# VHH binders against ENHANCER OF AG-4 protein 2 (HUA2): the designs that were tried, part 22

Target 1, 142 residues: ENHANCER OF AG-4 protein 2 (HUA2), of Arabidopsis thaliana (Mouse-ear cress) (q9xer9r771to912)
Amino acid sequence: EAAISRDAFEGMLETLSRTRESIGRATRLAIDCAKYGLASEVVELLIRKLESESHFHRKVDLFFLVDSITQHSHSQKGIAGASYVPTVQAALPRLLGAAAPPGTGASDNRRKCLKVLKLWLERKVFPESLLRRYIDDIRASG
Below, E stands for the ipSAE of ESMFold2; O stands for the ipSAE of OpenDDE; V2 stands for 0.75 times the mean of E and O plus 0.25 times the DockQ between their complexes.

## First folded at step 16 (VHH; framework vhh_7mjh_2)

Design u05 (from o03 with E107Y; at its last look DockQ between E and O 0.87; V2 from the best seeds 0.86)
Fold by OpenDDE, look of step 16:
Structure u05 (fold): chain B 142 residues (1-142), chain A 123 residues (1-123)
Amino acid sequence: as target 1 above (142 residues)
Amino acid sequence: EVQLVESGGGLVQPGGSLRLSCAASGFTFSSYDMSWVRQAPGKGLEWIGTIYSGGSTDYNPSLKSLVTISRDNSKNTLYLQMNSLRAEDTATYYCAAGPTDYEKFLYSGFDYWGQGTTVTVSS
């Protein structure tokens, strides 16, 4: 059931940690959601969670989940690749804005997001020109 | 000295089963997420699956063969059970130890690799 998968994913976000196990479990649920056409909804949910999150370290965890979903989808292709990669690409400004907001308090977030973007660049997850633009933007915000 | 030593590889007929082992030493085995990765001739590395330090497992959904990863922390040993093997499963199989932290793994990958054991599926 789509609703079950969606709810399970949302529930997983509440207990998300920076472990590979935790992020992996959440990623699997996200992939399941994609099978039911929920990729856009999942990304929107992640954006909302990021935007409403008050703890910077949790924002990083959520963005690492975005990374995991994105890289998994990119490498495995299939339904997830066809849905999450373009969806995340389109949502990158909002994702990055929420994960690495301006201010001195989010400097570590910017640093970690920058590392992820560089990794995406290296692994050709998104167009080079696009990623370089976001990389430059984050650097300029520091 | 850190060591990961794979064993159990060999020649197997299509449809057959094989159980690989990876003996770990020189590090705290139970504190690591353990993975199996393979490389077929002329192809890149392919992630098979991971058994996390907590005992849960994650598998590559693209795998067509049935695989089961398990671990025995008391023996510092990782296992890969493969069933219904196909010619496409022919590869060198590596065990790898990675940190439990996502960020560390993201930036540095696996900390330790085995030398690999070769599996050939052929009639």
Scores: ipSAE 0.884, ipTM 0.949, lowest interface PAE 0.4, mean pLDDT 95
Fold by ESMFold2, look of step 16:
Structure u05 (fold): chain B 142 residues (1-142), chain A 123 residues (1-123)
Amino acid sequence: as target 1 above (142 residues)
Amino acid sequence: EVQLVESGGGLVQPGGSLRLSCAASGFTFSSYDMSWVRQAPGKGLEWIGTIYSGGSTDYNPSLKSLVTISRDNSKNTLYLQMNSLRAEDTATYYCAAGPTDYEKFLYSGFDYWGQGTTVTVSS
């Protein structure tokens, strides 16, 4: 029941909040989607939601969900780790471009996303040289 | 003064069960996400699971079939039920309290830790 898992995840995104419980629930649904081979669809949905989102604070909420999915998948290994970690890595330019855009209105977004990137660096979630480049890019755009 | 006090540890045979308790005081228990974490001798910390202030739970997937976390907000008490215990479950078990806000937890981790209760599984 791929379609049920996909619809549940999309519904959860509509009511996502910055609580650990809300983000945790959405993360569990995303991990379940990976069991059905839907990790790329989940990440594409997150990109589309980020790109279409007009409120800066909600862009941060969505990026924190990306962080939660990534960190849980990195820790768990298995199907989730094999699919989400490389998929998120490939999508980082679009994810960061939408969540932490340049300009004076998104300065807070860039700071918060930068903190996440630094945690990913500390925990070796992605290659060090790639993360340092994104960190530098975000700082240069502010 | 914030306190988290674990109890219920002890010696248990393989295959046995234990229920641990964590009594909380000095903060608004119902406003915190509560977690269990363990540390086997000579090993690092291993997260067991979290019960959120809203009542839902998340578990370490490698432990999910062995443990159940519950809370009683009227008694300011967190519980960990463990079943089918094995020697590898020998550890000090800690309760911990963290903020409900994802961003605050990301920056600071758990706000409060208990002193731990020791569980030894031996045959």
Scores: ipSAE 0.823, ipTM 0.908, lowest interface PAE 0.5, mean pLDDT 91
ESMFold2 (binder alone), look of step 16: mean pLDDT 81; pTM 0.808

## First folded at step 17 (VHH)

Design v01 (from n04 with E104A; framework vhh_7mjh_2; at its last fold request DockQ between E and O 0.90; V2 from the best seeds 0.86)
Fold by OpenDDE, fold request of step 18:
Structure v01 (fold): chain B 142 residues (1-142), chain A 123 residues (1-123)
Amino acid sequence: as target 1 above (142 residues)
Amino acid sequence: EVQLVESGGGLVQPGGSLRLSCAASGFTFSSYDMSWVRQAPGKGLEWIGTIYSGGSTDYNPSLKSLVTISRDNSKNTLYLQMNSLRAEDTATYYCAAGPTDYEAFLESGFDYWGQGTTVTVSS
């Protein structure tokens, strides 16, 4: 059920770590949520978590989850691909703003986000012009 | 010296089953996420699945054949069980060792690769 999937995903965020295993588990739950039309809600939840997170390293972990969800969806032709890719694209300003906020304290976050953006560019996950704009913006914020 | 040595490949009929093995040495096997990747003739690399150091698994949902990945840390061995094989499963199959850290994998991908074992599915 949709509610069960949503709650399971949210619960997984509480124990999220930077391991491939942890991010993979959360990604699977996100994909499951997409089957119930919850892709937009999942992305919004991630944004809220990013915005309310006080620890910079955890912001990075959450953004890596965004990367995992996005790349998984991009590589698959299905409900997840049709849902998460455009949803994440539309939400990128908020996602990046929350994952890599301004200030010297977030310099490492900016570096990690840049790595992801460059990977997206290389793999043509989003339009080149869009990604290059965000790359330039993050660089300028440093 | 780090080594990953695949075995178990060969000729199999459509609908058949095959079990591949990957023997690891020269590194701490249990500390790595292990993956199977294949390359069909004239095609690019295709990820099959991963068994993480914690024991959970992920699989490529686009696979038509039933696959199961397992590991025996006491033997430093990775396994790939394939059932209901099709002609499209013809490929060279590689085992690969990757870091458990997402960022490390993002940067460099897999740390170690095997030489591969060839699987041919044909009537």
Scores: ipSAE 0.895, ipTM 0.951, lowest interface PAE 0.4, mean pLDDT 95
Fold by ESMFold2, fold request of step 18:
Structure v01 (fold): chain B 142 residues (1-142), chain A 123 residues (1-123)
Amino acid sequence: as target 1 above (142 residues)
Amino acid sequence: EVQLVESGGGLVQPGGSLRLSCAASGFTFSSYDMSWVRQAPGKGLEWIGTIYSGGSTDYNPSLKSLVTISRDNSKNTLYLQMNSLRAEDTATYYCAAGPTDYEAFLESGFDYWGQGTTVTVSS
């Protein structure tokens, strides 16, 4: 059942779009994966997808999925909250490095990722000092 | 002018059922994600669920077994079926319309809100 849930999530990533419906569906699958203790595997899969993605627009879609998983998990506070919030926090340098790389080609990516980080700051999803450092780092990389 | 008008609220006994309607006008109903949100007296807003423009649904996990959301695009109407009602379900129930784009929703939230309809569950 773990392998079925992981495979379903990975399949959903292939058709992921920037709609609330698409991201919501993938988020529900990710939350289901947490029931099987797979939060770390889901986050690692997202990092690998981000790192291998050649289209900057698709990197933003994937990072919006990270946002959706993180915020839903933060709100639910159950198994998902206990696993995804700390796991994403630990992976954030890799996630941001892949989603919002330096350089003139990824300027839009950095702006959109900054928007998410500021929302996380407002919603107190992660420690303020941590988020301010990442916000500053992204601003400096433009 | 965009309008969302909820109806069907009122007094209901515990264990009863109620169907709320939300009549929409002034926008392309079939192109919006439609949601139900409630506010119990003295409490904050609680999201109930969303029916997306593509037809799938997503629910607040704590309410999932108690409610069913549907839409009829030919009538520009959103519905909320509530069953096995409890005193805790006493609230003002709002329908809301939001963009389908994730980034747009992140920036603006719901674009349109109804005036709400009040449901009171009391013996």
Scores: ipSAE 0.812, ipTM 0.902, lowest interface PAE 0.5, mean pLDDT 91
ESMFold2, look of step 17: ipSAE 0.806; ipTM 0.902
ESMFold2 (binder alone), look of step 17: mean pLDDT 81; pTM 0.800
OpenDDE, look of step 17: ipSAE 0.894; ipTM 0.952
ESMFold2, fold request of step 18: ipSAE 0.780, 0.794; ipTM 0.888, 0.889
ESMFold2 (binder alone), fold request of step 18: mean pLDDT 80, 81, 81; pTM 0.800, 0.801, 0.801
OpenDDE, fold request of step 18: ipSAE 0.894, 0.891; ipTM 0.951, 0.951

Design v02 (from j03 with S100T E104A A107E; framework vhh_8pnl_2; at its last look DockQ between E and O 0.91; V2 from the best seeds 0.00; counts 0 for: unsure alone 63.4 < 65)
Fold by OpenDDE, look of step 17:
Structure v02 (fold): chain B 142 residues (1-142), chain A 123 residues (1-123)
Amino acid sequence: as target 1 above (142 residues)
Amino acid sequence: QGQLVESGGGLVQPGGSLRLSCADAGFTFSSYDMAWYRQAPGKERELVATIYSGGSTDYADFVKGRFTISRDNAKSTLYLQMNSLKPEDTAMYYCAAGPTDYEAFLESGFDYWGQGTRVTVSA
């Protein structure tokens, strides 16, 4: 069942769009994966997808999925919260590096990632000092 | 300008059922993602269920199959069927309508909120 959930999640990444419905469906599968202890694997998969993605707008969609998983896990107490929040926190440098790489071509990505980081800051999803550091880093990269 | 109006709340015993309705006016109902929220006294507002414009649904963990969100686009009405109600389900229940685009929602949240309908579960 764990393998099925993992494969289903990976499959959904191929058809991911910027709609709440699409991201919501993928988020649900991610949450299901966490029940099988696959949170780290899911985050790693997302990182790999981000790193291999050639289209900047798709990188944003993937990062929005990261946001959705993170916020869902933050608001819902349980296995997902205990798994994804710390896992995403630890992986943020890689996630942001892939979603909002340096260069003029990724300026829109940086802007949208900043929106997410600011929201996380407002909602206290991660430590303030950590988020402010990443916000500053992204701004400096532009 | 759009408006959402909830109804169907009331007093029920534990194990009872209620069906909430949310009627809209003034906006294109079918173009929006809809959701039910609730807020208990002294607690923060929490998401109960979501039904997207495409018809998919999501539920909070505490729902555990007890509630069903549905929509009738022809009637511009959102529903929440609540079964096996518990005292901890006591809250003001709100319906909300928001954009289908994730970024738009991220930035501004829901475009419309109802005034709420009160659900009280007590022996």
Scores: ipSAE 0.887, ipTM 0.951, lowest interface PAE 0.4, mean pLDDT 95
Fold by ESMFold2, look of step 17:
Structure v02 (fold): chain B 142 residues (1-142), chain A 123 residues (1-123)
Amino acid sequence: as target 1 above (142 residues)
Amino acid sequence: QGQLVESGGGLVQPGGSLRLSCADAGFTFSSYDMAWYRQAPGKERELVATIYSGGSTDYADFVKGRFTISRDNAKSTLYLQMNSLKPEDTAMYYCAAGPTDYEAFLESGFDYWGQGTRVTVSA
């Protein structure tokens, strides 16, 4: 059910690592949540986790999960694609603001998030003008 | 010189079964995530199934329930058991191996690809 999928996803975030397996498991749970109409809740949870995360490397892990959900949903179509792609697009300022903040401590974060944005551009995940603006904004922040 | 080599493809009737195999490129299978892809004539290549180095599996929605991915790390062999085959499953099937690290995969994709084995499902 919805509650089981939501709880499983939240639990997976607590043990998330930068492996394809860990991120893939969390992605699968996120896709299950979308089948129950919970895509907005999942994205809001990701925003809150990113905003409250004190460790920069963990912010990158969470943003890689955002990438995985977005890419998977874009490729597979259906309910997940209808929900996650526009939902992530709308949340992108908050997601990037938390994952790739300005300042000397987060230069690695900005570099890694730029890598993801360039990939989204290549794969036409979001409108080109939108992605180029975010890329320019991150580069300008230092 | 090692590389991934697929085998086990062939011609089968609808409803039939095939077992695909993929042999190593002279590396340790246990250190890699592995996957099967397919490409039908005139279509884009698509992911069929993944098996991670930690043992978890994932399947594309279109094949879930009919296919099973597995690996034997001691034999450095990847398998795809394909049951209840349909004409729509007709394609070249490719195996691939890649890094377990997410960032490394973003940069390079899969490190090794096979040349493919053909599966044809027709009356």
Scores: ipSAE 0.760, ipTM 0.890, lowest interface PAE 0.6, mean pLDDT 89
ESMFold2 (binder alone), look of step 17: mean pLDDT 76; pTM 0.767

Design v03 (from o02 with E104K; framework vhh_7mjh_2; at its last look DockQ between E and O 0.83; V2 from the best seeds 0.85)
Fold by OpenDDE, look of step 17:
Structure v03 (fold): chain B 142 residues (1-142), chain A 123 residues (1-123)
Amino acid sequence: as target 1 above (142 residues)
Amino acid sequence: EVQLVESGGGLVQPGGSLRLSCAASGFTFSSYDMSWVRQAPGKGLEWIGTIYSGGTTDYNPSLKSLVTISRDNSKNTLYLQMNSLRAEDTATYYCAAGPTDYEKFLESGFDYWGQGTTVTVSS
């Protein structure tokens, strides 16, 4: 069942859109994956997708999925969902590096990632000092 | 004028069931993701669930009571069926309309809110 969930999640990434419904479906499946101990693998998959993605708008969509998974995990007390917060935190440099790469072509990505980081800061999803550092780094790249 | 009007709240005994309705007007109901949110006395807002414009649903996994969200676009009405109600389900229940776009929702949240209907679960 773990493999089935994982494959289903990966499949959803191919059809991911910026709608709440699409991101919600993928998020739900990600949470299910966590029940099988696949949180780290899911995050790694997202990183690889981000790093291999050539379209900036899809990078943003993928990062929004990261946001959704993270916030759902943070706000909900489910054991499975709780795995994502520390996993995402540890992976933030790679996630942000891929979602908001340097260069003039990714300025919109940086802006949208900043929105998410600021929201995380406001909602205390991660330590303030950590988030502020990443916020500053992204700003400096612009 | 945009309106969301909740109804169906009231007093119910533990273990009981209740069906809330939310009548929408003044906007294209079918184009919005509809959500139920509640606020218990002295507590913050708690998301119950969402039925997206596409018809799929998401629910708060932390909920202990069984809930089902449905919608009738022909009637511009959102429903919340609650079963096996508990004392901790006592709250004001709000329906809310949100954009289908994730980014817009991140920025602005729900576009429209109802006035709420109160549910009291007590023996």
Scores: ipSAE 0.900, ipTM 0.952, lowest interface PAE 0.4, mean pLDDT 95
Fold by ESMFold2, look of step 17:
Structure v03 (fold): chain B 142 residues (1-142), chain A 123 residues (1-123)
Amino acid sequence: as target 1 above (142 residues)
Amino acid sequence: EVQLVESGGGLVQPGGSLRLSCAASGFTFSSYDMSWVRQAPGKGLEWIGTIYSGGTTDYNPSLKSLVTISRDNSKNTLYLQMNSLRAEDTATYYCAAGPTDYEKFLESGFDYWGQGTTVTVSS
């Protein structure tokens, strides 16, 4: 059950696309994983996928999945909210460093990730001061 | 002109079932993710679920056991089947169309909304 949910999620990451359908299916599997106590493992897998991904568009797709998991967990609360929200918060330096790297070559990645951070700020997903610092850091890194 | 027109609302008793329809026109129905959203009197909007252009569904976890969403692309129609209805399911039910692209949905939300159909669950 745990192993089935984790394996299904991992498989979904390999074919993840920027569609709401693809991201939605992966999000449901991630939420199921939290039911089995695997939220930290899921976030670490996402970090590793982001850090090893060579294609900028794929990095954005993976970060949009992070957004989907985070917002659904924040909205629904429960086990998923108690585990994913703090776990993603702690992982944000690695997640953003991989998804929105500095330099002129990743300008589109930074723009798209900034949209997500601004939505998190608006929806109070994470502490305001934390989000504003990340937003400022990304703006300064280009 | 884009139109989404819900129908099938009305008065039902607790424990009953009801099927809502949403007739779409003026856009390529099969290319959109279609959603049901409801608003109980005096409350905010509550997402019920989405059926994607590819045919899979996602549901609000609190409603998942009570509802089934389907679509018929040949008829440009979205459906909501509701079972075991409760008084708290009394609401105006809206259909909505959104882009399939995740980023576009984050940016703008739903592109099109229906006018709503009212469901009242009461003895």
Scores: ipSAE 0.806, ipTM 0.902, lowest interface PAE 0.5, mean pLDDT 91
ESMFold2 (binder alone), look of step 17: mean pLDDT 81; pTM 0.800

Design v04 (from n04 with D101E; framework vhh_7mjh_2; at its last look DockQ between E and O 0.82; V2 from the best seeds 0.82)
Fold by ESMFold2, look of step 17:
Structure v04 (fold): chain B 142 residues (1-142), chain A 123 residues (1-123)
Amino acid sequence: as target 1 above (142 residues)
Amino acid sequence: EVQLVESGGGLVQPGGSLRLSCAASGFTFSSYDMSWVRQAPGKGLEWIGTIYSGGSTDYNPSLKSLVTISRDNSKNTLYLQMNSLRAEDTATYYCAAGPTEYEEFLESGFDYWGQGTTVTVSS
């Protein structure tokens, strides 16, 4: 059911690490949440976790999870693709603002987020003009 | 030198089962995420699944009910069990090794590939 699926996903975020295995497990839970119409709630939770996170390396871990959810959803047919891709697209200003903030302390964060955006451009996950604008914005900051 | 050598391919009847093996050497097998990928004649590569260094698995949703991936770190061997085989499962099957860290996989994809073993499903 919806509440159980959301709580399981939220719990997984507390132990998220940068390994493919950890991100893969959290991605599967997020895809399951989409079956219950919870994609917007999952993305809002990710935004809130990113915005409240004080550790720069944790922000990167969370953004890599956003990447994993987005790419898996883009490649799959069905409810996950129909809900996560447009929802993440609409949330990109908040997601990137939290994950790749301006300033000298987040230089590595910006570099890693740029790497993901360039991959999304290569894979045509989102419109080229939109991705080029975000890439330019991040390059202009800091 | 790193080597991945698949074996166990061959001719199998529709509805049958087959187990493929991938023998690894030249690297620390237990430190890698291991994957199976197949290519049907005239088609592109299709990811089957991954067994992570920590032991959990992730599968292509369209194949999940037909396959099981396992590994034996003491023998440096990756396995693919396939059941209820159909003509559409005719393909060359490859094993591949990738890094465990997410960013490294984004940059390079799989580090090592095997030569493939051919499975033909025909009566």
Scores: ipSAE 0.779, ipTM 0.892, lowest interface PAE 0.6, mean pLDDT 91
Fold by OpenDDE, look of step 17:
Structure v04 (fold): chain B 142 residues (1-142), chain A 123 residues (1-123)
Amino acid sequence: as target 1 above (142 residues)
Amino acid sequence: EVQLVESGGGLVQPGGSLRLSCAASGFTFSSYDMSWVRQAPGKGLEWIGTIYSGGSTDYNPSLKSLVTISRDNSKNTLYLQMNSLRAEDTATYYCAAGPTEYEEFLESGFDYWGQGTTVTVSS
């Protein structure tokens, strides 16, 4: 069942869109994966997808999914909460590096990632000092 | 004028069931993702679930009670069926309408809120 969940999640990424419904469905699958101990694998998959993605808008979609997974996990008292939040935190440099790369072509990506980071800061999803550092880094890249 | 009006709340015994309704008007109901949110006394808002404009549903996995969200677009009505209610389910229940776009929801949250209906689960 773990493999099925994983494959389902990966499959969902191919049809991921900017809608709440799409991101929500993918998030639900991610949460299911966490039940099977696949949180780290899911995050790694997202990183690889981000790093291999050539379209900036798709990077944003994927990062929004990261946001959704993170926030849902943060707000819930379950296995997903215990798994995804620390995993995403540890992976933030790679996630942000891929979602909001340097360069003039990625200015919109940086802006949208900043929105998410600021929201995380406001909602205390991660340590303030850590988030502020990443916010500053993204700003400096623009 | 936009309105969301919840109804169906009241006193129910533990283990009981309750069906809440939310009547929407003043906006294109079918174009919105509809959600139920509750607030227990002294606690913050808790997301219960969402039924998206496409008809799929999402629920808070932390919920102990069985909940089902449905919608009737022809009646501009949102429903929340709750079964096996517990004392912890005592709260004011709100329906809320949100945009279908993720980023817009991040920025502004829900566009419209109901006034809420109170559910009290007590023996």
Scores: ipSAE 0.860, ipTM 0.940, lowest interface PAE 0.4, mean pLDDT 95
ESMFold2 (binder alone), look of step 17: mean pLDDT 80; pTM 0.803

Design v05 (from n04 with S56N; framework vhh_7mjh_2; at its last look DockQ between E and O 0.81; V2 from the best seeds 0.84)
Fold by ESMFold2, look of step 17:
Structure v05 (fold): chain B 142 residues (1-142), chain A 123 residues (1-123)
Amino acid sequence: as target 1 above (142 residues)
Amino acid sequence: EVQLVESGGGLVQPGGSLRLSCAASGFTFSSYDMSWVRQAPGKGLEWIGTIYSGGNTDYNPSLKSLVTISRDNSKNTLYLQMNSLRAEDTATYYCAAGPTDYEEFLESGFDYWGQGTTVTVSS
């Protein structure tokens, strides 16, 4: 049910790694959550995890999960696409602010997040003008 | 030299089943995520599914009920079982190998591709 899907997703986040298998499993759980109307809760949880995460490499892992959820939802275009794509779009300022913060210590984070944004631009996941503004903002924040 | 060689394609009647194989050599098969991808005549590539180095699978949701992917690391072989085949499943079927790391896959995509094996579903 909804509560089981949400709890499974939260548990998966605690052991998330940068492997395609780990991120893929978490993505499947996120897609299941959308079937129960929980996409906003999933995205808010991801924002909170990103904002509270002290390790820069973990912030990148979480942002790669955001990428995986976004791209899979964009491709499917069903209930997941209808809920995750606009929800992530609205949350981008908080997601990027946490994942790719300004300053010398997060240079690698910014580079990796820029790579994702450029891929989203190429695949037309979000409006071009929106993505170019975020790309410019991150480049300027260094 | 890396090789991925698909086999098991051919002509099959609607409703039939086929099992495709992909024999791998020249790389450490067990350390790669392995995928099946198909291309119907005149169309783009369609991802079928991936079996990770750890043995778990992910499938294209539109194909999930029709296919099963498995691997045998001791034989360096990837398999695709297809059931209840329809004319729309006529395609060239490719196996592909990609890194297990998400960032590497994002940057490079699949590292190795087979030549493909053709499946034709027709009476």
Scores: ipSAE 0.802, ipTM 0.903, lowest interface PAE 0.5, mean pLDDT 91
Fold by OpenDDE, look of step 17:
Structure v05 (fold): chain B 142 residues (1-142), chain A 123 residues (1-123)
Amino acid sequence: as target 1 above (142 residues)
Amino acid sequence: EVQLVESGGGLVQPGGSLRLSCAASGFTFSSYDMSWVRQAPGKGLEWIGTIYSGGNTDYNPSLKSLVTISRDNSKNTLYLQMNSLRAEDTATYYCAAGPTDYEEFLESGFDYWGQGTTVTVSS
């Protein structure tokens, strides 16, 4: 069942769009994966997808999925909340590096990632000092 | 003028069921993702679930077994069926209309909110 959930999640990444429905469905599968202890694997999969993605707009979509998983997990008291939040936190350098790489071509990505980081800051999803550091780093790269 | 008007709230005993309605007007109901959100006394807003414009649903995993969201686009009405209600389900329940685009929702949240209907679960 764990493998089925993981594969289903991975499959959804191929058809991911910027709609709330698409991201929501993928988020639901991610949360299901967490029930099987796959949170770290899911995040790693997202990182790999981000790092291998050539289209900037799709990187943003993937990062929005990260946002959705993170926020849903943050608001929940279950296994997903206990697993994804710390996992995403630990992986933020790689996630942001891939979603908002340096360079003039990724300025829009940086802007959208900043929106997410600011929202996380506002909602206290992660430590303030940590988020502010990443916000500053992204700004400095622009 | 845009309006979302919730109804159906009231006092119900533990284990009881309740069906809330949200009547929408003033906007293209079928083009929006519709959500139910609740706020218990002294607590923050809690997302219950969403029925997307296409008709698919997502639920808060903690509430999934207790709630069913449906919509009737011909009547511009959103529904929330709640079963096996518990005291902890006591809250003001809001319907909200949000854009289908994630980024737009991220920026501005829900476009429209109802005034809320209060549900009290008590013996």
Scores: ipSAE 0.885, ipTM 0.951, lowest interface PAE 0.4, mean pLDDT 95
ESMFold2 (binder alone), look of step 17: mean pLDDT 80; pTM 0.796

